VHH binders against q96p44r230to412. Designs and how they scored, part 27

Target 1, 183 residues: q96p44r230to412
Amino acid sequence: GFDILLGLDVNKKVKKRIQLSPKKIKGYEVTSKVDLSELTSNVFPEGLPPSYVFVSTQRFKVKKIWDLWRILTIDGRPQIAVTLNGVDKILLFTTTSVINGSQVVTFANPQVKTLFDEGWHQIRLLVTEQDVTLYIDDQQIENKPLHPVLGILINGQTQIGKYSGKEETVQFDVQKLRIYCDP
Below, E stands for the ipSAE of ESMFold2; O stands for the ipSAE of OpenDDE; V2 stands for 0.75 times the mean of E and O plus 0.25 times the DockQ between their complexes.

## First folded at step 18 (VHH; framework vhh_lunsekimig_d3)

Design z4 (at its last look DockQ between E and O 0.84; V2 from the best seeds 0.79)
Fold by OpenDDE, look of step 18:
Structure z4 (fold): chain B 183 residues (1-183), chain A 123 residues (1-123)
Amino acid sequence: as target 1 above (183 residues)
Amino acid sequence: EVQLVESGGGVVQPGGSLRLSCAASGFTFSSYSLYWYRQAAGIERELIAAIYSSGHTYYVDSVKGRFTISRDNSENTMYLQMNSLRAEDTGLYYCARKEYKYVPGTYESFDSWGQGTLVTVSS
């Protein structure tokens, strides 16, 4: 698997820490002054497998649309993204598609609103070659089908905590951001 | 309003050098990745270099080793140092800020471009 926070050197870039004890960091307070970006090749040198699990633990007060995690092409086009829509209180999952290059899955289940209550929540996306399943706080929310995907290009950037369509960093707290390659 | 203004273009002999500038305003400069494109006559606009917010850079193969992209965040300016210029480098050079936004069903680009600066490499 991949620790995305580690891959992006969050521990070095983010100054504010959330601690359980004086010696144990629980998470990070990400501010708008931090840029959490890295070349994808430095984070995922072999790219991503067709099946994986995305896991994040975060809290936020953002009322706009933002990408918790995204992988971009060299010219900034999203290949993969986990998008939180604070306006409609829904979650979007973007990935590649052999049909038209990109596909977006919308999770608009009423239970998704829970993510926007400003509390700590775990997002888990089980991605396979056939479908994607959203879990929130260990509860299965919804399963959606996927069109066949393409491999990602790794010569662009990987970013976390960015406003959708922009590169400004949102303010949010994060404990975990990981990819597991063996779902 | 986002504004990008290129300058530094001109006429130069093969083997010569030019330094292009892109002055930016209307956004938090240091937060954004920026790009240089060029367009030769009768040819589609092509990406030639990028400098990301993280400081990493990208170059298309044809300019590697000759062009250097850089930025000064304190001046809100991006640069393109072009050395060992060739005739095939002739074209209109653009700086750009790229934006992709989700719209129902797909992503659309909302890029910001400058007016361009002309680079002519000729004997």
Scores: ipSAE 0.903, ipTM 0.945, lowest interface PAE 0.5, mean pLDDT 95
Fold by ESMFold2, look of step 18:
Structure z4 (fold): chain B 183 residues (1-183), chain A 123 residues (1-123)
Amino acid sequence: as target 1 above (183 residues)
Amino acid sequence: EVQLVESGGGVVQPGGSLRLSCAASGFTFSSYSLYWYRQAAGIERELIAAIYSSGHTYYVDSVKGRFTISRDNSENTMYLQMNSLRAEDTGLYYCARKEYKYVPGTYESFDSWGQGTLVTVSS
């Protein structure tokens, strides 16, 4: 698998660590002063395959709409995004689409609201050519169809922890943020 | 309110140089990526250069090697140094902060733009 946190140079950019057990430090406290951004060509030089698995483990207190992970075009349009909507307590997945350049899938099952309880949760998105499946804390929540995708453009930025439509960094904690290319 | 004000445009001979400035206010300047666009008569604005919050830059092929985008976060100002100017560079130059808001099914552009500064390259 590919570690997105390492790809965005998290060890240099985030100084505060979270000790999860006496013998291991496994988490990062991302403050509003940190910028976790990098050229997509440096992180994903071959783009993303049409099928992959996204996995993250995070906790947050933010009540606004923010992107846990996003891949932008050169001029800042989201091509891929995992969005936590703290207003409605739902999860949105954005990916490319032949039809209108992008498509947005909404996960609004009541169980999604547990992500917003300020505790640690694992999000897993299993993305295939035909659909996307959401798992929260190893429980399958919903499966949604996808329209045919396009390959991503790699000439913009990949970012972690940004308010939706903005470039200010969200205060949150993260243990894991990874892509697995062969689900 | 986000404000962007361009300056530094003018008339110059081919092969000449100009430096454009974009003074910004109403947002945390150092957190945002910023863009220069150009609009020639009768056509749509085109992106020509970007400077990302990370410090990385992007240039379209037609200006690469001739134009340099930069920023001074202490002065909330972005610059475009334009060297080896050509007649094709004539146009109205805009600085921009790009924003794409989610609306059902897609994202729509809600960008902030300056007024533009005119660059004329005449033989």
Scores: ipSAE 0.633, ipTM 0.850, lowest interface PAE 1.7, mean pLDDT 90
ESMFold2 (binder alone), look of step 18: mean pLDDT 80; pTM 0.772

Design z5 (at its last look DockQ between E and O 0.90; V2 from the best seeds 0.86)
Fold by ESMFold2, look of step 18:
Structure z5 (fold): chain B 183 residues (1-183), chain A 123 residues (1-123)
Amino acid sequence: as target 1 above (183 residues)
Amino acid sequence: EVQLVESGGGVVQPGGSLRLSCAASGFTFSSYSLYWYRQAAGIERELIAAIYSSGHTYYVDSVKGRFTISRDNSENTMYLQMNSLRAEDTGLYYCARKEYKYVPGTYETFDLWGQGTLVTVSS
């Protein structure tokens, strides 16, 4: 597996810490002054398998559309992204596709709106070769089909906390951002 | 309101050097990755180099070791130092800022481009 917070050196780049439980769970307060970007080859040197699990624990007040996590091509196009759309209060998942290079899956179940209540929530995306399943706070919310994927290119950047399609950093709090793989 | 302006192109002999500039305005320059593309006659624009907001750089193989991309965030300017120029480097050089938006099922691009600056490498 991969710890994306570790891979982007969040502990060095983000100074503000949050005490999140009596058991001293680390949290980070990300401000707009920080650039949380790293070469994908430094974070995922072998890329990602076609099946994996994305897990994040975050809270935010942002009401715009932003990418919690994204993997870009060398020329700045999304290959993978987990997007929080604060306008419609929905979640988007972007991945590669044999058809047209990419695909964007929309999770619009009313339960997704709970992500936008400014509280801490866990997002889990179970990605397989055939579908993607969204879990919020350990509850299965929706399952959506995927077209066949391509392997990612690792010669661009991996980023967290960016406004969608742009490169300004979103203010948000994060405890966990991790990929689990089963290759 | 967002603008990119290239300058520094010209005519040079093979083996010569040129330094291109891309002056940017209307956005938070230091937050953005920036790109150089070139377009030779009869072909589509091709990526040459990128400089990311983090400072990491990328070069295509054909220019690696000869071209150096850099930026000065205090002047909102990106540069391309071009050394050991070859005839095949002739073309129109563009700087770009990448942008996209999600639409149902996919994304659409809304990249910003400068007008380009012409580089001619000939005897």
Scores: ipSAE 0.810, ipTM 0.909, lowest interface PAE 0.8, mean pLDDT 91
Fold by OpenDDE, look of step 18:
Structure z5 (fold): chain B 183 residues (1-183), chain A 123 residues (1-123)
Amino acid sequence: as target 1 above (183 residues)
Amino acid sequence: EVQLVESGGGVVQPGGSLRLSCAASGFTFSSYSLYWYRQAAGIERELIAAIYSSGHTYYVDSVKGRFTISRDNSENTMYLQMNSLRAEDTGLYYCARKEYKYVPGTYETFDLWGQGTLVTVSS
């Protein structure tokens, strides 16, 4: 698996930490002044497998559309993204597609609104070659089909906490951001 | 409003050098990755260099070792130092910033461009 927070050196870039104890860091308070970007090849040197599990634990007050995590092409286009739409209170999952290069899955189940209550929540996306399943706080929300995917190119950037389509950083808190390769 | 303004183009002999500038305004310059493109006559616009927000850079093979992309965040300006220029480097050079937005089922992309600056390499 991959610890994305570690890969992006969040511990070095983020000054404010959320602590459980004086010696234990629980998470990071990310501000708009921080840029959490890295070359994808430095984070995922071998790319991503066709099947994986994305896991994040975060809280936020953002009322706009932003990418919690995204992998961009060399020219700045999203290949993979987990997007939180604070306007409609839905979650989008972007991945590659053999049909037209990209596909975006919308999770608009009413339960997705829970993510936007400004509390800590866990997002889990089980991605396979056939489908993607959204879990929130260990509860299965929805399963959506996927078109066959392409491998990602790793010569662009990986970013977290960015406004969608932009590169300004959103303010949010994060405890965990990981990829597991054996779902 | 986002604005990108290129300058520094001109006529130069083969083997010569030019330094292009891209002055940016209307957005938080330091947060963004920026790109240089060029378009030769009758040819599609091509990406030639990028400088990412992380500080990493990219160059297309044809310019590696000759071109250097850099930025000055305090001046909101991106640069392209071009050395050892060749005739095939002739073209209109653009700086760009990228954007996209999600629509049902996919996303739409848009590029923000300057007006371009002409580079002519000729003996």
Scores: ipSAE 0.881, ipTM 0.934, lowest interface PAE 0.5, mean pLDDT 95
ESMFold2 (binder alone), look of step 18: mean pLDDT 80; pTM 0.782

Design z6 (at its last look DockQ between E and O 0.83; V2 from the best seeds 0.81)
Fold by OpenDDE, look of step 18:
Structure z6 (fold): chain B 183 residues (1-183), chain A 123 residues (1-123)
Amino acid sequence: as target 1 above (183 residues)
Amino acid sequence: EVQLVESGGGVVQPGGSLRLSCAASGFTFSSYSLYWYRQAAGIERELIAAIYASGHTYYVDSVKGRFTISRDNSENTMYLQMNSLRAEDTGLYYCARKEYKYVPGTYETFDSWGQGTLVTVSS
């Protein structure tokens, strides 16, 4: 698996820590002044497998659309993204598609609104070659089908906490952001 | 309104150097990645270099070691230093800013372009 926070050197870039104890960091308070970007080749040198589990633990007050995690092409297009829409209180999952290059899955289940209550929540996306399943706080929310995917290009950037389509950093708190390659 | 204005193009002999500039306005310059494209006659426009908001850079193989992309956030200007120019570098060079926006079921792209500056490498 991959610790994305580690891969992006969040511990070095983010100065504000959320501590469980004086010696134990529980999470990071990400401000708009921080840029959490890294070349994808430095984070995922071998790319991503077709099946994986995305896990994040975060809280936020954002009322706009932002990408919690995204992998961009060289020219700034999303290949993979976990997007939080604070306007409609829904979650979007973007991935590649053999049909037209990209596909966006919308999770608009009423339970998704829970993510936007400004509390700590865990997002888990089980991605397979056939479908993607959203879990929130260990509860299965919804399963959506996927078109066949393409491998990602690794010569762009991997980022967390960005407004969608922009490079501006979102203010949010994060404890965990990981990819597991063996779902 | 987003504006990108390229300058610095001209005629140069092979082996020569040029420095292109892209003056930007209408947006928070430091918050955007920027790109240089070029288009030779009869050829599709191609990405040749990128400088991300993070400071990371990208170059296509054909310009690596010869071209350097940089930016001055205090001046809202991006640059392309071109050394060891070759005839095949001839073309119209464009500065670009790129965005995307999610719409139901997909995302749309929104690209901003300058008018371009002509680079001619000839003996």
Scores: ipSAE 0.854, ipTM 0.923, lowest interface PAE 0.5, mean pLDDT 95
Fold by ESMFold2, look of step 18:
Structure z6 (fold): chain B 183 residues (1-183), chain A 123 residues (1-123)
Amino acid sequence: as target 1 above (183 residues)
Amino acid sequence: EVQLVESGGGVVQPGGSLRLSCAASGFTFSSYSLYWYRQAAGIERELIAAIYASGHTYYVDSVKGRFTISRDNSENTMYLQMNSLRAEDTGLYYCARKEYKYVPGTYETFDSWGQGTLVTVSS
């Protein structure tokens, strides 16, 4: 698997740590003054395959709409994004589409609201060529179809923890943020 | 309210230079990526350069090596140094801040633009 946090140089950029156990310090407190952004060509030089697994473990108090992870075009448009909508307490997944360049899938099952209880939760998205499946804390929540995708352009930025459509950093805590390309 | 104001345009001979400025207000300047676009008569605006909040830059091939984008976060100003100007560089130059929001099934754009500054390259 590929660690996106390390790809965005988290150890240099984030100084505050969270004690997870007496012998383990792997949690990061991301403050609004931190910028977890990097050129996509440096993080994903080969792009992403149409099938992959995204895994993240985080907690947050934010009640606004924000992108946990996103890959932008040169001019700042979302190609891939995992979005936490604190207003409606739902999760959005954005990916590319042959039809209109992009598609946004909504996960609105009532169980998704548990992500917004300010506790630690694991999000897992299993992305295939035909669909995307959401798991929360190892429980399968919903499966949604996808229109055929395009490959991503790697000449823009990959970012973690940004308000949706904006570039201010969300204050939140994160333990894990990884991609697996061999599902 | 986001405001972007371009300046520094003018008339210059081929091979000449100009420096454009984009003064910004109404947002945390250092947090945002900023963009230069140009528009020739009868053509849609085209991206020519970007400077990301990280400091990384991007240039389209037609200006690479001739134009330099920069920013001064203490003055809330982005710049475009334009060297070796050609007739085809003539146009209205805009700075932009990009923004979007999600709607069902897609996203909508709410970009902020300046008024533009005119660059004319002629002898």
Scores: ipSAE 0.755, ipTM 0.886, lowest interface PAE 1.1, mean pLDDT 91
ESMFold2 (binder alone), look of step 18: mean pLDDT 80; pTM 0.773

## First folded at step 19 (VHH; framework vhh_lunsekimig_d3)

Design j1 (at its last look DockQ between E and O 0.87; V2 from the best seeds 0.85)
Fold by OpenDDE, look of step 19:
Structure j1 (fold): chain B 183 residues (1-183), chain A 123 residues (1-123)
Amino acid sequence: as target 1 above (183 residues)
Amino acid sequence: EVQLVESGGGVVQPGGSLRLSCAASGFTFSSYSLYWYRQAAGIERELIAAIYSSGHTYYVDSVKGRFTISRDNSENTMYLQMNSLRAEDTGLYYCARKEYKYVPGTYETLDYWGQGTLVTVSS
């Protein structure tokens, strides 16, 4: 698996840490002044497998559309993204597609709005070659089919906590951001 | 309003050097990845170099070892140092910033371009 926070050196880049217990720092307070970007080849040198599990634990107050995690092409287009739409309180999953290069899956289940209550929540996306399943706080929310995917190109960059389509960093808190390769 | 203004183009002999500049305004310069494109006559515009917000860079193979992309965040300016210029480097050079936005079922792209600066490499 991949620790994305580690891969992006969040512990070095983020000055403000969240202490969840008296003695243990378990989270990062990401501010707009931090740029959490890294060359994808440095984070995912072999790319991503066709099946994986994305896991994040975060809280946020932002009410706009932003990418919690995204992998971009060399020219700045999303290949893979986990997007939080604070306007409609839905979650988008973007990945590659053999059909037209990209596909965007929308999770608009009413339960998705829970993510936007400014509390800590865990997002889990189980991605296979056939479908993607969204879990929130260990509860299965919805399963959506996928078109066959392409391998990602690793010569662009990987980012977390960015406004969608832009490179401004959103303010949010994060404890975990990981990819597991054995779903 | 996002603005990109290229400068520094001109006529040079093969083997010569040229430094292009891209002056940017209307956005937080240091937060954004920026790109250099070029368009030769009769050829589609091509990406030749990128400088990402992470500080890492990308070069197309044909310019590797000859071109260097850099940025000065204090001046909101991106540069392209071009050495060992060749006739095939002739073209209109553009700086760019890229965006996208999600729409139902997909995403749309939005690119910001300068007017370009002409580079002519000839004997």
Scores: ipSAE 0.869, ipTM 0.932, lowest interface PAE 0.5, mean pLDDT 95
Fold by ESMFold2, look of step 19:
Structure j1 (fold): chain B 183 residues (1-183), chain A 123 residues (1-123)
Amino acid sequence: as target 1 above (183 residues)
Amino acid sequence: EVQLVESGGGVVQPGGSLRLSCAASGFTFSSYSLYWYRQAAGIERELIAAIYSSGHTYYVDSVKGRFTISRDNSENTMYLQMNSLRAEDTGLYYCARKEYKYVPGTYETLDYWGQGTLVTVSS
């Protein structure tokens, strides 16, 4: 798989580490002063396939709406995003669409609210050409259909941990943020 | 209140140069990517250059090599140095800060724009 954190130079940009166990340090504390942004062409030079798996492990106290991961156009529009809506305690997935350029899928199953308990949780999104399936902590939560997608444009930025629609960095902790292109 | 104020436009001959400024206030300037757009008469605004918070830049083909975008985070100001100006560069130049919010099924744009500064390239 592909490690998005390494692709955005997390080891150079984030100084603070989190002890995961007495013997192991593998977490990153992302503060509001860190900018995890990089040209998409440097991170995903071939773009993304129509099918892939996104996996992240994070904890956060933020009660606002923020993008855990997003891929923007050259003029700052979301093409792909995984969004944590702390106001309604739901998860949004944004991808491209032939119909209107983009589509935003809402995961509002009550089990999604557990993401917002300030503990560590794994998010897995299995994206296919026909649908997207949300797993939380290895439990399948919800499946939603997708309209046909377009390929992403790689001439803008890929970012991690930004308030939704804005560019200030969200304070949160992250262990893993990866893409698997072999579904 | 987010404000963007362009300045530096004027009348120049073909081959001349101008430097545009965009003074920004009301937000954390260094956190944001900023954009220059151009609007010729009867045409929609078009993106011409971007400078990202990371320092990376983007230019459309028609201005690449002639225009240079830059920023001074200590002065909350973005610049556009325009060299080798051509008649087709004539238009109203805007700086922009991009914003969006999610709505059911999609997103809405909530971009911030200045009032523009006019560049006229004529003999």
Scores: ipSAE 0.812, ipTM 0.909, lowest interface PAE 0.7, mean pLDDT 91
ESMFold2 (binder alone), look of step 19: mean pLDDT 80; pTM 0.779

Design j2 (at its last look DockQ between E and O 0.90; V2 from the best seeds 0.85)
Fold by ESMFold2, look of step 19:
Parts: sequence; structure tokens; C-alpha cells
Structure j2 (fold): chain B 183 residues (1-183), chain A 123 residues (1-123)
Amino acid sequence: as target 1 above (183 residues)
Amino acid sequence: EVQLVESGGGVVQPGGSLRLSCAASGFTFSSYSLYWYRQAAGIERELIAAIYSSGHTYYVDSVKGRFTISRDNSENTMYLQMNSLRAEDTGLYYCARKEYKYLPGTYETYDSWGQGTLVTVSS
């Protein structure tokens, strides 16, 4: 797999670490002063396949809508995004679409609300050409269909931890944020 | 209340140079990517250059090598240095800050634009 945090130079950009156990420090405290942004071509030089797995482990107190991870077009529009909606306590997944360029899938199963309890949670999204499946803390939550996708453009930015539609950084803690291209 | 104000447009001969400015207020300037667009008569606005929050830049092929985008975060100002100007560069030049909001199944854009500054390249 591929570590998106390392791809965005997290070790140079985030100075504060989270002690996870007596002998292990693997978490990052991302403050509002940090900018986790990089050219997509430097992170994903061959783009993303239509099938992949996204995995993240995070905790946050944010009550607003924010993008945990996003890949933007040249002109700042989401091509791929994993969005935490703290207002409605739901998860959104954005990907490309033959129809109108993009599509936004809503995961509103009541179990999704557990993400917003300020504790550590793992999100896993299994993305295929036909659907996307959400897992939270190793439990399958919901499967949603996808319209046919397009390949992403890699000449914009990839970002972690931004308010939705904006470029201010969300304060949150993260242990893992990875992509696996072999399902 | 995001405000973007372009300046520096004018009339110039082919081969000449102009420097456009975009003064910004009402948001944390250093956090945002900023964009220059151009609109020729009868045509939709088109992106010509971007300076991303990361500091990386983007240019469309028709201006690459001739135009340079830059920013001064201490002055909340973005610039476009335009060299080797051609007649086809004539148009209104806009700076923009991009914003979007999610809706069921999609997203909508809520971009902020300046008023535009006119560049005329003619003999």
C-alpha cells in the first residue's frame, strides 16, 4: 500500500506526536497551522485505479463539514474526497463520474454516528468500479452503487484535513491514512 | 465578505509586458489557492494560471513560459506578470478564490471573483 501521510511530508510538517502505547508513538496531532497539501502528480504519479481501498484512523472534535482526504482538479474541485459531516453525523464519498464529472455518495446509516464520539475510529472504504462499501472499526456498514467513473487528473492538489470546500486546516489527530490498490 | 480587487490592466503593444495585481481581504490569504482567469469577448471565462496553497503553480499551455503567477502573503496580494503579450491575450482578467459546498448527490460552487481588469493588446 501507499501511505498518504508520508506522501504529504507529514514528518516534516507536523511536529506534535501522539503516544499510542508506552513504547509506540505513531499518531500525529494536526493543528490548524499545518498545511498538508501536495501536487497530486508527486503523490499519485500514475493516478488511482478505479478499484482501491482507503483506510484511515483518526479522532476529532470538529462539528463542521470537513474533508479528511481529497484530490482536487486543476481549478480546485473535488475529484475524490472522503468527507466527515459533523452537522448531520454522516460520511460522504466523492468520486469521478461520466455523468457531470463527479458524484457524491452519502453514508447515513445510524452506525456512522459513532465516528463523531471524539474517539479513535478506523474508516475503510472499499471502492470498485461498480460500488463503494463503508467499514467502521472492522464492521461493514453499508454498500452503495457508483455510476461509471473517469480517471483522475493529477495536475491539481491532494490534501488532508481541510474544511469542506475551503482551505483552512481542521484540527484533528491521525494515526493512519493509506491507499491499497490491490483489493 | 471576501474581497478581490484586480488592477494593472491597460493598453500595450504586441510583445509588451504588464503586471496584474489581485488584492485580497476577508479571509486567511496564505491558506488559499488563488487563480487567474481570462475572458475574451463572447467567450466563457477560462482558467489561465493558479498558485496553490502549497506554493506550486499551474499554467495553461497558451501562457506557459510567458506569464508568471506569484503571491506575497505578507501583503495579501497575488500577481500575474505577463510578458511577450499577443493580440489573443486581449480580454478581462479576473482573480478568483474557489469554494464549494456539498449537496445531496453533488456539490455546488461558490467562488469569489474580482471585478476584472482589462488588458488590450493592439498596435
Scores: ipSAE 0.801, ipTM 0.901, lowest interface PAE 0.8, mean pLDDT 92
Fold by OpenDDE, look of step 19:
Structure j2 (fold): chain B 183 residues (1-183), chain A 123 residues (1-123)
Amino acid sequence: as target 1 above (183 residues)
Amino acid sequence: EVQLVESGGGVVQPGGSLRLSCAASGFTFSSYSLYWYRQAAGIERELIAAIYSSGHTYYVDSVKGRFTISRDNSENTMYLQMNSLRAEDTGLYYCARKEYKYLPGTYETYDSWGQGTLVTVSS
């Protein structure tokens, strides 16, 4: 698996840490002044497998559309993205597609709204070659089919906490951001 | 309004050097990845270099070792140092900023471009 926070050196880049217990710091307060970007080849040198699990634990107050995590092409196009739409209170999953290069899956289940209550929540996306399943706080929300995917190109950059389509950093808190390769 | 203005183009002999500049305004310069493109006559515009927000860079193979992309965030300016220029480097050079927005089921891309600066490598 991959610790994305580690891969992006969040512990070095983020100065403000969140203490969840009297003696244990378990989270990062990401501000707009931090740029959490890294060359994808440095984070995922072998790319991503066809099947994996994305896991994040975060809280945020943002009411706009932003990418919690994204992998971009060399020319700045999303290959893979987990997007939080604070306007409609839905979650988008972007990945590659053999049909037209990309596909965007929309999770608009009413339960997705829970992510936007400014509390800590866990997002889990189980991605297979056939489908993607969204879990929130260990509850299965919805399963959506996928078109066959392409391997990602690793010569672009990987980012977390960015406004969608832009490169300004979103203010949010994060405890965990990981990829597990054995679902 | 986002503006990108290229300069520094001109006529140079093979083996010569040029430094292009891209002056940017209308956005938070330091937050964005920036790109250099070029378009030769009769050829589609091609990406030749990128400088990402991470500080890392990308070069197309044909310019590796000869071109260097850099940026000065204090001046909102991106540069392209071009050394050992070749005839095939002739073209209109553009700087660009890339964006996208999500639509139902897909995303749409839209880029900001300058007017370009002409580089002519000729003996």
Scores: ipSAE 0.871, ipTM 0.933, lowest interface PAE 0.5, mean pLDDT 95
ESMFold2 (binder alone), look of step 19: mean pLDDT 80; pTM 0.781

